# VHH binders against FERM domain-containing protein 4A (FRMD4A), part 2

Target 1, 303 residues: FERM domain-containing protein 4A (FRMD4A), of Homo sapiens (Human) (q9p2q2r20to322)
Amino acid sequence: RRCQVHLLDDRKLELLVQPKLLAKELLDLVASHFNLKEKEYFGIAFTDETGHLNWLQLDRRVLEHDFPKKSGPVVLYFCVRFYIESISYLKDNATIELFFLNAKSCIYKELIDVDSEVVFELASYILQEAKGDFSSNEVVRSDLKKLPALPTQALKEHPSLAYCEDRVIEHYKKLNGQTRGQAIVNYMSIVESLPTYGVHYYAVKDKQGIPWWLGLSYKGIFQYDYHDKVKPRKIFQWRQLENLYFREKKFSVEVHDPRRASVTRRTFGHSGIAVHTWYACPALIKSIWAMAISQHQFYLDRK
Below, E stands for the ipSAE of ESMFold2; O stands for the ipSAE of OpenDDE; V2 stands for 0.75 times the mean of E and O plus 0.25 times the DockQ between their complexes.

## First folded at step 1 (VHH)

Design a03 (framework vhh_etentamig_d1; at its last look DockQ between E and O 0.07; V2 from the best seeds 0.00; counts 0 for: pae E 17.6 > 2, unsure alone 64.6 < 65, placed apart)
Fold by ESMFold2-Fast, scan of step 1:
Structure a03 (fold): chain B 303 residues (1-303), chain A 125 residues (1-125)
Amino acid sequence: as target 1 above (303 residues)
Amino acid sequence: EVQLLESGGGLVQPGGSLRLSCAASGFTFSSYAMSWVRQAPGKGPEWVSGISGSGGSTYYADSVKGRFTISRDNSKNTLYLQMNSLRAEDTAVYYCAKDEGTYTLPSGEYVFDYRGQGTLVTVSS
């Protein structure tokens, strides 16, 4: 079957995928296209029938995943799945470049919450990386039309496109003399400091039906107020958790209690304290479960 | 009552393949994660592989990654383990285990509440 793998550099790989091809083999093929050795940070994603992002399970056949029922090629996306605190821990320039391309895409697609002033500064580093030093206001305005640097929300928050462009120009003029690599490092330093960077968000409800965001990352599981993705209301670091529980419409975490080593919840009398549960449709709970376990396995590989 | 019946074990040469099956009854099969656990002669139980209720997520012990494939058919209430490139160290009794969708973080493994009678796999020349 025809598959299109969208790459982070906007290229597409057109492939005829055979029924027995494993997702890990497809990832290897894509990684070889970038001479990428540090494959452990990346995955291959697809959008399900509801528009939600899902990930290929590397030990399964590519074509055994629940793709949308539609004519045409299966659309797949090569992108970062496992984020780290800083690109300074990455060993290869290829990995660093792909993290940069991934970050640019996430900012442009509004998958990361960013203040518009920060967006304008980030856009200046995109220009420095792509075009080098500032030359003229007209060249910048032309380049910004060709580069996916300014997300729609940032543009809507200000009186005109010209205003946004002028702010980018102001930041860009300050970068004279920076190399491409320096621009990437400076861009990533800003993006990595953003509170929502590296967190996979899922819309869930608690047992009272109150909506929350559940965030998953290499650091653990986070519960956010539905109106504030920045400040978690509850933090469950991996080392604090004993078990994860999965049922058709609910996902639960059990907090580690050192006093429970030889005592059951019933005997101890603290059943309501140790377990936190969230609810969603079965498809979303499956996605949460898969991501939580994958993030924890990534955490174990790095400790 | 929960019933788990394993089959498909036997004697096989190194490098060979076997497919294990587990017929489940007495519970809503599609609602529970399932695991394969093995116990080699003179050793404790080792978790081998786990699969979510839907089959959408699979997990493997490092010792079997790339060689074993876990799958399920919820319409038939059956769990499978496809074992390829078998080695002498894969010799064990293999147990199907009902997991109520439990993942234990300190060990990074699925935990099982019930297991069947097992099926013996012997890898030997």
Scores: ipSAE 0.283, ipTM 0.700, lowest interface PAE 2.1, mean pLDDT 85
Fold by OpenDDE, look of step 2:
Structure a03 (fold): chain B 303 residues (1-303), chain A 125 residues (1-125)
Amino acid sequence: as target 1 above (303 residues)
Amino acid sequence: EVQLLESGGGLVQPGGSLRLSCAASGFTFSSYAMSWVRQAPGKGPEWVSGISGSGGSTYYADSVKGRFTISRDNSKNTLYLQMNSLRAEDTAVYYCAKDEGTYTLPSGEYVFDYRGQGTLVTVSS
């Protein structure tokens, strides 16, 4: 089956995927285009009919995934799957660059909540990285039109494009002398401080039908108000979790509750374990579960 | 009714290999994590290895790490344990165990809903 893999550097790979090709093999292939050694942070995903991003399971065949029934090639995305606290922990420059590109993309696509002023600052770093030092207002304005630096929402929040550009220019002028590497590091420093960065969000409901966001990250599983993805209401750290399971339309986590009488796992009626359950369509629940177990494994691998 | 049937046990020499199988029925196999546990004569049960429902995550006791490989075929409702470089201390009855959940996080203690009758593995010169 024909597949098109969108890479973080805006290249597109056209592939004929064979029935037996594993997602892991596909990832390896894609990674080779970047000479990427640290592949463990990355994954391949597709968007379902609802617009939700679904990650390919590495241990499964690519074509075993439920792709949307659309005419044409299957569109796949190479992205960061498992985030890290800081790019400073990454070993290779290639990996750092991809994290940077990924972050740029996420910001531009408004997948990360960012204040407009921060967006302008980030845009200045994008310019510094791509173009070097400030040259002129006219050149900067022209370049900003060509770079994915200003998300639409940020533009809409201000009186004019010119205003936004001026703000970017103001920040950009301050970056004079910064190397490309410095610009990337500084950009990521800002992005890594954003509360929504590195979180995979899923829309779920509780048993009462109340909507929530479930966030999966390197920190654990977080529950957010549907209207506030920034401040979690509940935090379940990976070390607190004992079990992750799903059935049909429900995803459940079991957490250690030290307040509850320690009933050893050996006894039916686990005193000390609290169960939290969320509901969604079966496909989404499965996606949540799959990501959760993968993220947990990622956590374990680094422990 | 949940059924777990282990097979593949036997007598092997030290350094040898065995592959255990567990045929599962009576439940949605892919929805549950599975484990191998063993019990040596005169000793308590010991967790050996676990695998998530999807098979994407595997876990091993330190005593078997690097020697044993757990896997599953969800299409066949079968759990496997490849045992290499067997040692005398690996002698035990090996049990297939169904986890209560789809993915049990390693916390040192595992709770299982069901366990098979076991298969005897004897490692002796």
Scores: ipSAE 0.013, ipTM 0.279, lowest interface PAE 8.8, mean pLDDT 90
Fold by ESMFold2, look of step 2:
Structure a03 (fold): chain B 303 residues (1-303), chain A 125 residues (1-125)
Amino acid sequence: as target 1 above (303 residues)
Amino acid sequence: EVQLLESGGGLVQPGGSLRLSCAASGFTFSSYAMSWVRQAPGKGPEWVSGISGSGGSTYYADSVKGRFTISRDNSKNTLYLQMNSLRAEDTAVYYCAKDEGTYTLPSGEYVFDYRGQGTLVTVSS
């Protein structure tokens, strides 16, 4: 079957995938195009029939996944699957470069929620990395049209493109003399400090029908008020997790909660064990569960 | 790749006992909750019992509470179900399953992936 793998640098890899090819083998092939050795942070994703992002399971064959039933090539995406606290923990420049490309893509496509003032500063680092030192306003305006620096959300918050461009230029002028590598590090330092970085958000409801955001990240599972993706209402650390479950419209976790030990729930068994459940459409619940399982496995494997 | 192999079924008289075993392979056994599910002739699957990955929490359907005991040995990748005081209505093929949410259910349907062939338990005089 024909597959098209979208890479983080705008390239597309066209492949004829044989039925026995494992997802791990495809990842290895894609990684070789970047001289990437630290493959554990990356995965290959696809959009399912309902529009939700899913990941190829590395121990399964590529063609055994539930791709949309459409004519044409299977569309796949190479991107960061597992985030970390800081790129300073990465060993290779190739890995750092890919995290940078991934972060730029996420912000440009509005997958990470970022205030427009922060976007303008981030855009200045994109310019410094891609083009070097500031030269003129006219060159910057031209370059900003060509680079994935200003997401639509940020532009809509202001009455003119020129205003946004001028704000970027103000930041960019301060970067004179900064190396490409330093610009990448400074960009990532800002992105890594964002409360929304590395968090996969899912719109869910509780059993009473109240809407919440459920966030999945390297830090754990988080429940947020629907109006506040920054400050979690409930935090479930990976070390507390004993069981994950999904069924149709339900996603549940069984956690060890020391706080419940003082007010035991005697009707459900051992003290300090609690079950938490969220609801969404079946496709989204499956996506949440798959991400939670893989994030938990990544947590267990990090040594 | 994931394999679940049930054993220990057989013919037993009402009031008797059996112990079922499930050998698991192809995944990190201790990281996942496990369940027993049964299917009587001509009926749909019925969740029987569940156990957390650590073994610290156990759960039972009302129909088997007080008669069945679920356990696991994570060093042997094996799940167990001790069935006591067996009744004719316990007659079914019993399957072990990698638990995907049976401990939170008031009711519902399960997707049975990575299941074995099951082991037949017949309770008859």
Scores: ipSAE 0.000, ipTM 0.113, lowest interface PAE 17.6, mean pLDDT 81
ESMFold2 (binder alone), look of step 2: mean pLDDT 78; pTM 0.791

Design a04 (framework vhh_etentamig_d1)
Fold by ESMFold2-Fast, scan of step 1:
Structure a04 (fold): chain B 303 residues (1-303), chain A 126 residues (1-126)
Amino acid sequence: as target 1 above (303 residues)
Amino acid sequence: EVQLLESGGGLVQPGGSLRLSCAASGFTFSDYAMSWVRQAPGKGPEWVSGISGSGGSTYYADSVKGRFTISRDNSKNTLYLQMNSLRAEDTAVYYCAKEYEVTYSLGDTEYYFDYRGQGTLVTVSS
């Protein structure tokens, strides 16, 4: 079957995927195009029939995943799946470059919540990385039309495009003399400090039908008010959790309760009062389950 | 009262096929996910397959993927398991279960159910 893998550097790989090809072999093929050795941070994502982001399971065949029944090739996306606190922990330049490209894409596509003033500063580092030192106001305005540096929401929050461009120019003028590598490090330092960086968000509901965001990362599981992805209302660090539970439309976490004995195999279901449960369609619950286990395994590897 | 009645088990040769059925009563069948669970002699229970209430989503254990197919007929309140390419290790008592819960604990996955039927024996042997 025909597949298109969208790469972080705006290239597409056109592939004819055979039924026996494992997702890990596809990831290896994509990684080879970047001379990428630190593959453990990356995954291949796709959008399912319901519009939700899913990830290929590395030990499964590529074509065993539930792709939407659309005409044309299967569309896949190579991107960062497992985030870390700082790119300073990365060993290879290729890995650092891909984290930078991934971060730029996430900011531009509004997948990471960012204050507009921070966006203007980030755009100045994009210009410094791509074009070097500031030369003129007109060159900057021309370059900003070609580079995906300013997300639509930031443009809507201010009186004019010219205002936004002028703010970027002010930041850019201050960066005179920075190397390409220095601009990347400074960009990533800002992005890594953002509260929503590295969190995978899923729209869920509680038993009462109240909407929430459920966030998953290598640090744990987080519950957010539907209108505030920044400050979690509940924090479940991996070391605080005893069990995760999955049913068709339910995902549950069981918090350590020192007053309770371990759940025995003679009981049916979870132990009760220490359990937090969220609801979504079966496809989304499957995605949450897979991501939660993957993030916990990544946490164990990094610990 | 929930009642589940499994049938279709028997003796089959390696590489053969069997189709299991589960007749459900005492609840609104289409509102509940259903599962097949098996227990081999001297071993603990193993979750085999699950299906959503509508039949739109299906789930399989890695040991049976590509060989077994779960399906349901909500008009007949019946759950099915089509078993192909049977192996000696598939020998077990197969149970129909109303709903299922997958448990992840320190990397290990365990399965628990709120109700099981009386079971049907499948023996794969020459």
Scores: ipSAE 0.278, ipTM 0.695, lowest interface PAE 2.2, mean pLDDT 85

Design a05 (framework vhh_7uia_1)
Fold by ESMFold2-Fast, scan of step 1:
Structure a05 (fold): chain B 303 residues (1-303), chain A 126 residues (1-126)
Amino acid sequence: as target 1 above (303 residues)
Amino acid sequence: QLQLVETGGGLVKPGGSLRLSCVVSGFTFSSYAMAWVRQAPGKELEWVSSISGSGGSTYYEDSVKGRFTISTDNAKNTLYLQMSSLKPEDTAVYYCARGWEVTFTVGSDTYAMDYWGQGTQVTVSS
């Protein structure tokens, strides 16, 4: 079957995928195009028929995943799945480059919430990385038309495109003399400090039907107000979690409560008091489950 | 309607063997973790063994380890507990229990069960 793998550098890799090809083999093939050694941070994603982002399971065959039932090629995306505190922990320049490209894409596609003023500063680093030092206002305005540096929401929050361009120019003028590598490091330093960076968000409801965002990352599981993805209302760090559960339409976490009776193989336990449950359609619950298990494994591998 | 029906209990001599069976209906058997829990007269509930819904991972209480074996037959929707080298202290009512549809243990042997059978009596005496 025809598959298109969208790469982080805007290229598409067109493949005829055989029924027995494993997802890990496809990841290896994509990684080879970037001379990428640190593959463990990356995955291959697709959008399911409900519109939710899913990830290929590396030990399964590519074509055994629930792709949308439509004609044409299967669309896949190579991107960062497992985020870390800082790119300073990465050893390979190819890995750093791909984290930078991934971050730029996430900001542009509005997958990471960021203030417009921060967007303008980030855009200046994109220009410094791609074009070097500031030369003229005219060149910047031309370059910004070719580079996906300004997301639509940031443009809508201000009186004109010219205003946004002028703010980027002010930041860009201050960067004179920075190398390409310095621009990448400075860009990533800002993006890594954003509260929503590295969090996979899922729309869920509680038992009363109140909508929430459930966030999953290497740090744990977070619950957010539906209108505020920035400040979590509940934080469940991996070290605090005893068990994860799922059923058709619900996902539950059991939290260690030092106030309850100690659980041993000779006692029943008090898990019902320390359980938090969220509801969603079965497809989304399965996606949440797979991501939670993968993020926990990534946490253990780095511990 | 959900049902868990235990059978196979009875009177057995020390050193003997028994196989307990639990036939389940009203839910997709292979989607749930399953467990055996026992209660001796005048004692608290004691977890005996559990089996995960995926991969068939098994867990045992230390006092039964090496003597008891938990298993499933998905085609028959049946959970088993094979008991060998039975001791008088194994005398109890044995309950089949259903866990969450899928369970992942993050850092402990803690278990959570939401549906129980009626129990089957096991008596070990000479």
Scores: ipSAE 0.000, ipTM 0.293, lowest interface PAE 11.3, mean pLDDT 82

Design a06 (framework vhh_7uia_1; at its last look DockQ between E and O 0.53; V2 from the best seeds 0.00; counts 0 for: pae E 8.0 > 2, unsure alone 64.3 < 65)
Fold by ESMFold2, look of step 2:
Structure a06 (fold): chain B 303 residues (1-303), chain A 127 residues (1-127)
Amino acid sequence: as target 1 above (303 residues)
Amino acid sequence: QLQLVETGGGLVKPGGSLRLSCVVSGFTFDDYAMAWVRQAPGKELEWVSSISGSGGSTYYEDSVKGRFTISTDNAKNTLYLQMSSLKPEDTAVYYCAKSEYDITYSVGGETYYMDVWGQGTQVTVSS
């Protein structure tokens, strides 16, 4: 079957995928196009019929996944799947540049929540990376039309496009002499400090039907009020988890209760244990489950 | 009224085999994950093996991999544990247990959420 893999650098790979091809083999092929050795941070995703990203399971055949029924090639995305605290932990420049491209895409697509004043500073680093030093206002305004630097929400919060461009220019002028590599590092330093960075959000409900966001990241599992993706209501660090549970429409985590650590008769499932449960449609719950398992294994590998 | 009844325990020599059975009433296997859990004298409960209800996926504790096989017969409402190459350290009371969930992923070895338990069957491996 025809597949189109969208890469992070605006390229596309057109492939005729054989029925036996494993998702791991596809990832290896895509990674070779970037000379990427640190493949453990990346995955191949597709958008399901409901508009949510699903990740190819590396031990499964590509064509065994339930892609949307539509005309044309299967559309796949090469993306960061597993985030880290800082790109300073990455060994290769190829990996760092892919994290940078991934971050730019997330901010432009408004997947990361970021104040518009921070967006203007980030846009200045995009300009410095792509075009070098500031030369003139007219050149900057032209370049900003060509680059994915200003997401729509940031533009709508201000009186004009020109106002936003002027704010970007203010930041950009201060960057003269900064190398491409320095601009990437400075961009990523800001993005990595954002509270929504590296979080995979899922719309869930509690037992009473109240909606929440469930966030899965390298830091753990987070529960957010539906109207506040920034400050979690509950935090479940990976080190606190004892068991994860899955049933049709239900996902649960089991954590050790520190206030009950003094119980000496250890009983299976009866004391020192707190269980937290969330509900969603079966397809979304399966996605949460797969991400939780893979994130926990990633945490263990880095521990 | 959910009930789990284990049978098939006994005394065997090292290297021997046993087949444990867990007859289930009050629910259908394909709705829930099932597990075997054991407790040796003076030790805590140890998860041995699990099988998912809907997916047929099987999981094993490292010390029993390759020696024990978990399976089900849904027509008989029975969960099995085929134990081979038995060692003295396999001596324990073996419990059949039901999860409220299809699949359980254990991130630690000590505590598991199982909502219904059998009474256990004794397995003794001794020369």
Scores: ipSAE 0.013, ipTM 0.400, lowest interface PAE 8.0, mean pLDDT 84
Fold by OpenDDE, look of step 2:
Structure a06 (fold): chain B 303 residues (1-303), chain A 127 residues (1-127)
Amino acid sequence: as target 1 above (303 residues)
Amino acid sequence: QLQLVETGGGLVKPGGSLRLSCVVSGFTFDDYAMAWVRQAPGKELEWVSSISGSGGSTYYEDSVKGRFTISTDNAKNTLYLQMSSLKPEDTAVYYCAKSEYDITYSVGGETYYMDVWGQGTQVTVSS
């Protein structure tokens, strides 16, 4: 089956995927285009009919995944799957570059909540990285039109494009002399401080039918108000979790709660467990669970 | 009605082998994790092994790794525990249990909720 893999550097790989090809093999192939050694941070995903991002399971065949029934090639995305607290922990420059590209993409696509002024500052680093030192207002304005530096929402929040450009220019002029590498590091430093960075969000409901966002990250599982992805209402760190469960339309986590000490025939091991449950369609629940266990494993591997 | 029935227990000499079976009724493995739990005399319940319903994920406690193998036969609705190189410390009542949820992955491995249990089968390892 024809597949198109969108890479973080805007290249597209056209592939004829055979039935026996494993997702891991596909990841290896894609990674080779970047000479990527630290593949563990990355994954391949597709968007389902609801717009939800689904990660390919590495131990499964690519064509075993439930792709949307659309004409044309299957569209796949190569992107960061497992985030880390800081790119300073990365060992390979190629990996750092990809994290940078991934972050740029996420911000531009408005997947990360960013204040407009911060967006302008980030845009200046994009310019510094791509073009070097400030040259002129006219050139910068032209370049900004060609770079994925200004999300639509940021533009809409201000009186004019010119205003936004001027703000970017103001920041850009301050970056004079920074190397490409410095610009990348500084860019990522800002991005990594953003509360929504590195979080995989899932729309769920509780038992009362109230909608929530469930965020999965390197920090744990967080529950957010549906209208506020920045401040979590509940935090479940990975070390606090005892078990992860799913069944049909239910995803549940067991957390150690010293206030509960009941042990019955049906429960054994550590006493004091609190159960938190969220609801969604079975497909999404399975997706949440799969990501949760993968993320937890990632956490353990680096502990 | 959900039911689990264990068989295959018995007396065996150290170093011997046994195969436990658990026949399930009222449900299919696809949606539930299955586990073997054992209880030795005077000891607490011990999680021995588990297998996911929909996947091939398996768990083994450290004391049985390399010696025990958990598996399922969907066609026969049967859960198995192949035990080899048995030791006296393996002496216990072995229970088959069904999880309320599919737990293909255990985070802590310390606390488990099982909603259906078998009657248990006695395994005795003695010279």
Scores: ipSAE 0.113, ipTM 0.570, lowest interface PAE 2.2, mean pLDDT 91
Fold by ESMFold2-Fast, scan of step 1:
Order: sequence, then structure tokens, then C-alpha cells
Structure a06 (fold): chain B 303 residues (1-303), chain A 127 residues (1-127)
Amino acid sequence: as target 1 above (303 residues)
Amino acid sequence: QLQLVETGGGLVKPGGSLRLSCVVSGFTFDDYAMAWVRQAPGKELEWVSSISGSGGSTYYEDSVKGRFTISTDNAKNTLYLQMSSLKPEDTAVYYCAKSEYDITYSVGGETYYMDVWGQGTQVTVSS
């Protein structure tokens, strides 16, 4: 079956995927195009029939996943799945390059919320990385139309495109003499500090039907007000969790409860007070479950 | 009131097969997910497999996928675990458990919060 794998450097791989091909083998194929050795941070994603992002399970066949029943090729995305606190922990330049490309894409697609003034500074580092030192206002304005450096929301928050371009130029002039590598490090330092960086968000409801965002990362599980993805209302670090529970339309976490009384018989029951439950359609709960376990395993592998 | 009785364990050689059974009383499978949980010597409880009460959907721990099959016979109120291609690392006491959830994933590794009744049934895989 025809598949298109969208790569982080704007290329697409057109592939004829055979029924027996494992997702890990597809990841290896994509990684080979970047000479990428540190594959553990990356995954291959697809959008399911409900419009939600899902990830290929590496030990399973590519074509055994629940792709939308649409005509044409299966669309897949190579991107970062497992985020870390700093690119300084990465060993290879290829890995650093891909984290940078991933971050640029996430900012441009507005998957990471950021103030417009920070966007302008980030855009200046994109220009420094891609083009080197500032040369002229005209060249910058031309380059900003070709590079996906300014997300639509940032442009809409200001009275003119010229204002946005001027702000980028002011930041860009200050970077004179920085190497490509320094520009990447400075860009990533800013992006890594953003509250939404590295968090996978899922729209859920509680038992009263109130909507929430559930965030999953290597740090744990977070509950956010539906209108604020930035500051979590509840934080469940992996160290604080006893168990995760899955059932069709619900996902639950159980926190450590040191107040548990000693029992006179063997009991493996759970306290309603210690258990937090969220509801969604079955497809979304399965996605949350797979991501939560994967994030926890990644967390354990780094200890 | 509620009772779960596990049977079918024993000594088996690597590559062999065993079928565990759990007879339940005091509730119906339609109301609850049923699970098999095991405990190897010196280790914490490990979830093995679950079957949902209403839909008959089955779930397996990765190390047993393709080797173990969970099933129910609702008329006999009996839960089964068919085990094939048994390995020495499958040696454990196997417990039948009732749960509100299809799958329990241990984060802390300390305890599982599923009701467990009886002594379980010992499975020993050795030459």
C-alpha cells in the first residue's frame, strides 16, 4: 500500500509498504535518510478517523494500525515523540538538527503557545541559522516570506506585517557573529523553557461532563483547564502514581495514598479519593493509554 | 458472597501448555472486567491479561501476546487462561481478579488494586 512519510526537513518519502513491514523497520528507514542513530526520541504519527493524532507501535506491522478509510496514500509524519529537558543531553548533531526542525514546525503550526515577542526573537534565530548574519532589511523581508518562521496568530496580534518584520530585524541585528550551532542552541533554550513544550494534549471530560485537557510527557500526567493549556490545575508526577487504569471510554490514574489503613485480609482494592478519572471516545482513550505507558517507559529508561 | 477459585496449575516443561480456570460466584461477568494477575517468587504482582465483561475485548501484557488466550464461559461462570509456549519466566502463582478496568498498568510496581481471592494456582515451568 502507498504511504507518504512527511519528514521534518519538508521532504516526503513515497513508499510502497508491504504487509509484513514492522513500524520499527519503517522508523529505521526514515532514520537512515538523516544518518540518525538516536532513534529513541522519535516516532511515526498518523491521524485516525476521529481526527486525533496516533503513533505507530514499533513492534507491530505498519499496516495493522487503524488508518482512516480514505482513498489515496496513508499519510504518516516523522517527528519527535519523546521530549527531554535540553538538547545538551543529545549526543549527535543529526539528533540536535531534528529536534530543532521539530521545534520550528511545532511553533509554526501553533502546537506550542508562545508570546508574539518571543516568536519574533525565535524567528531571528531561524534566520541566523539559515542565512547567517543580517545583511539588509529587504533580504530579511524576502526570507520571512519563504521560511515558515512567523505563525498566523502572531501576525494577527499586530497592526501590520511590517511591524512584525521590523521586530524580527531588531532581534536579528543583535545576533551578528553567531554560528549556526549557536543559533540552534539559543533557539532551543527558549523553546525548551516554554510551559507547553514536550506535552501531548488530549481533550477529555470528567464524570460531570466538564471538559479538560489531559497532558502527557516524560514528567508525568497533567490536567489543564480547557481554556488554559499553560498552567496545569493538577500535576501527577510519575513518582506520585501507583497505577494507571484503562477501560474503553475512561482512563484513570491512582496516586500514592500513605493514609491507607492496614488490612486484616489480602486486598488489592483502590480508594475513590486516590483515583482520578477522565472520559473520552474509545479511540482517544486508547491513544491516551498508549502514550501514557510509552512516556512512563521512556522516563524509566532515562533513570 | 463473592468467591473466585483458581485451578489448573502444575509443573510443565518449557514449550508446554496449561489451561487455568477460575470459577466465580456472587456476580456476573457482564458487570466486571476479569483479569489474570501473576506473582513470581520474590517479585511484585504483574498483570497478565484482561477480558471486558460487556464487549469480550481482550488485552494482554506484551511478553505473553501470541502465547496466552483469555476467555470466558458465561454459562459456567468460568474464566480461562490458555497458556502455550510456556517459558521458565512464566513460573508464578496465577490469580483470578475482578476489576472495574480492562487493564491495570503498574507505575510504582508495588501493588495492584484489584480484588484477589483464594490462594491462586501455582504454575512452574522447568525441565
Scores: ipSAE 0.514, ipTM 0.834, lowest interface PAE 0.5, mean pLDDT 85
ESMFold2 (binder alone), look of step 2: mean pLDDT 79; pTM 0.823

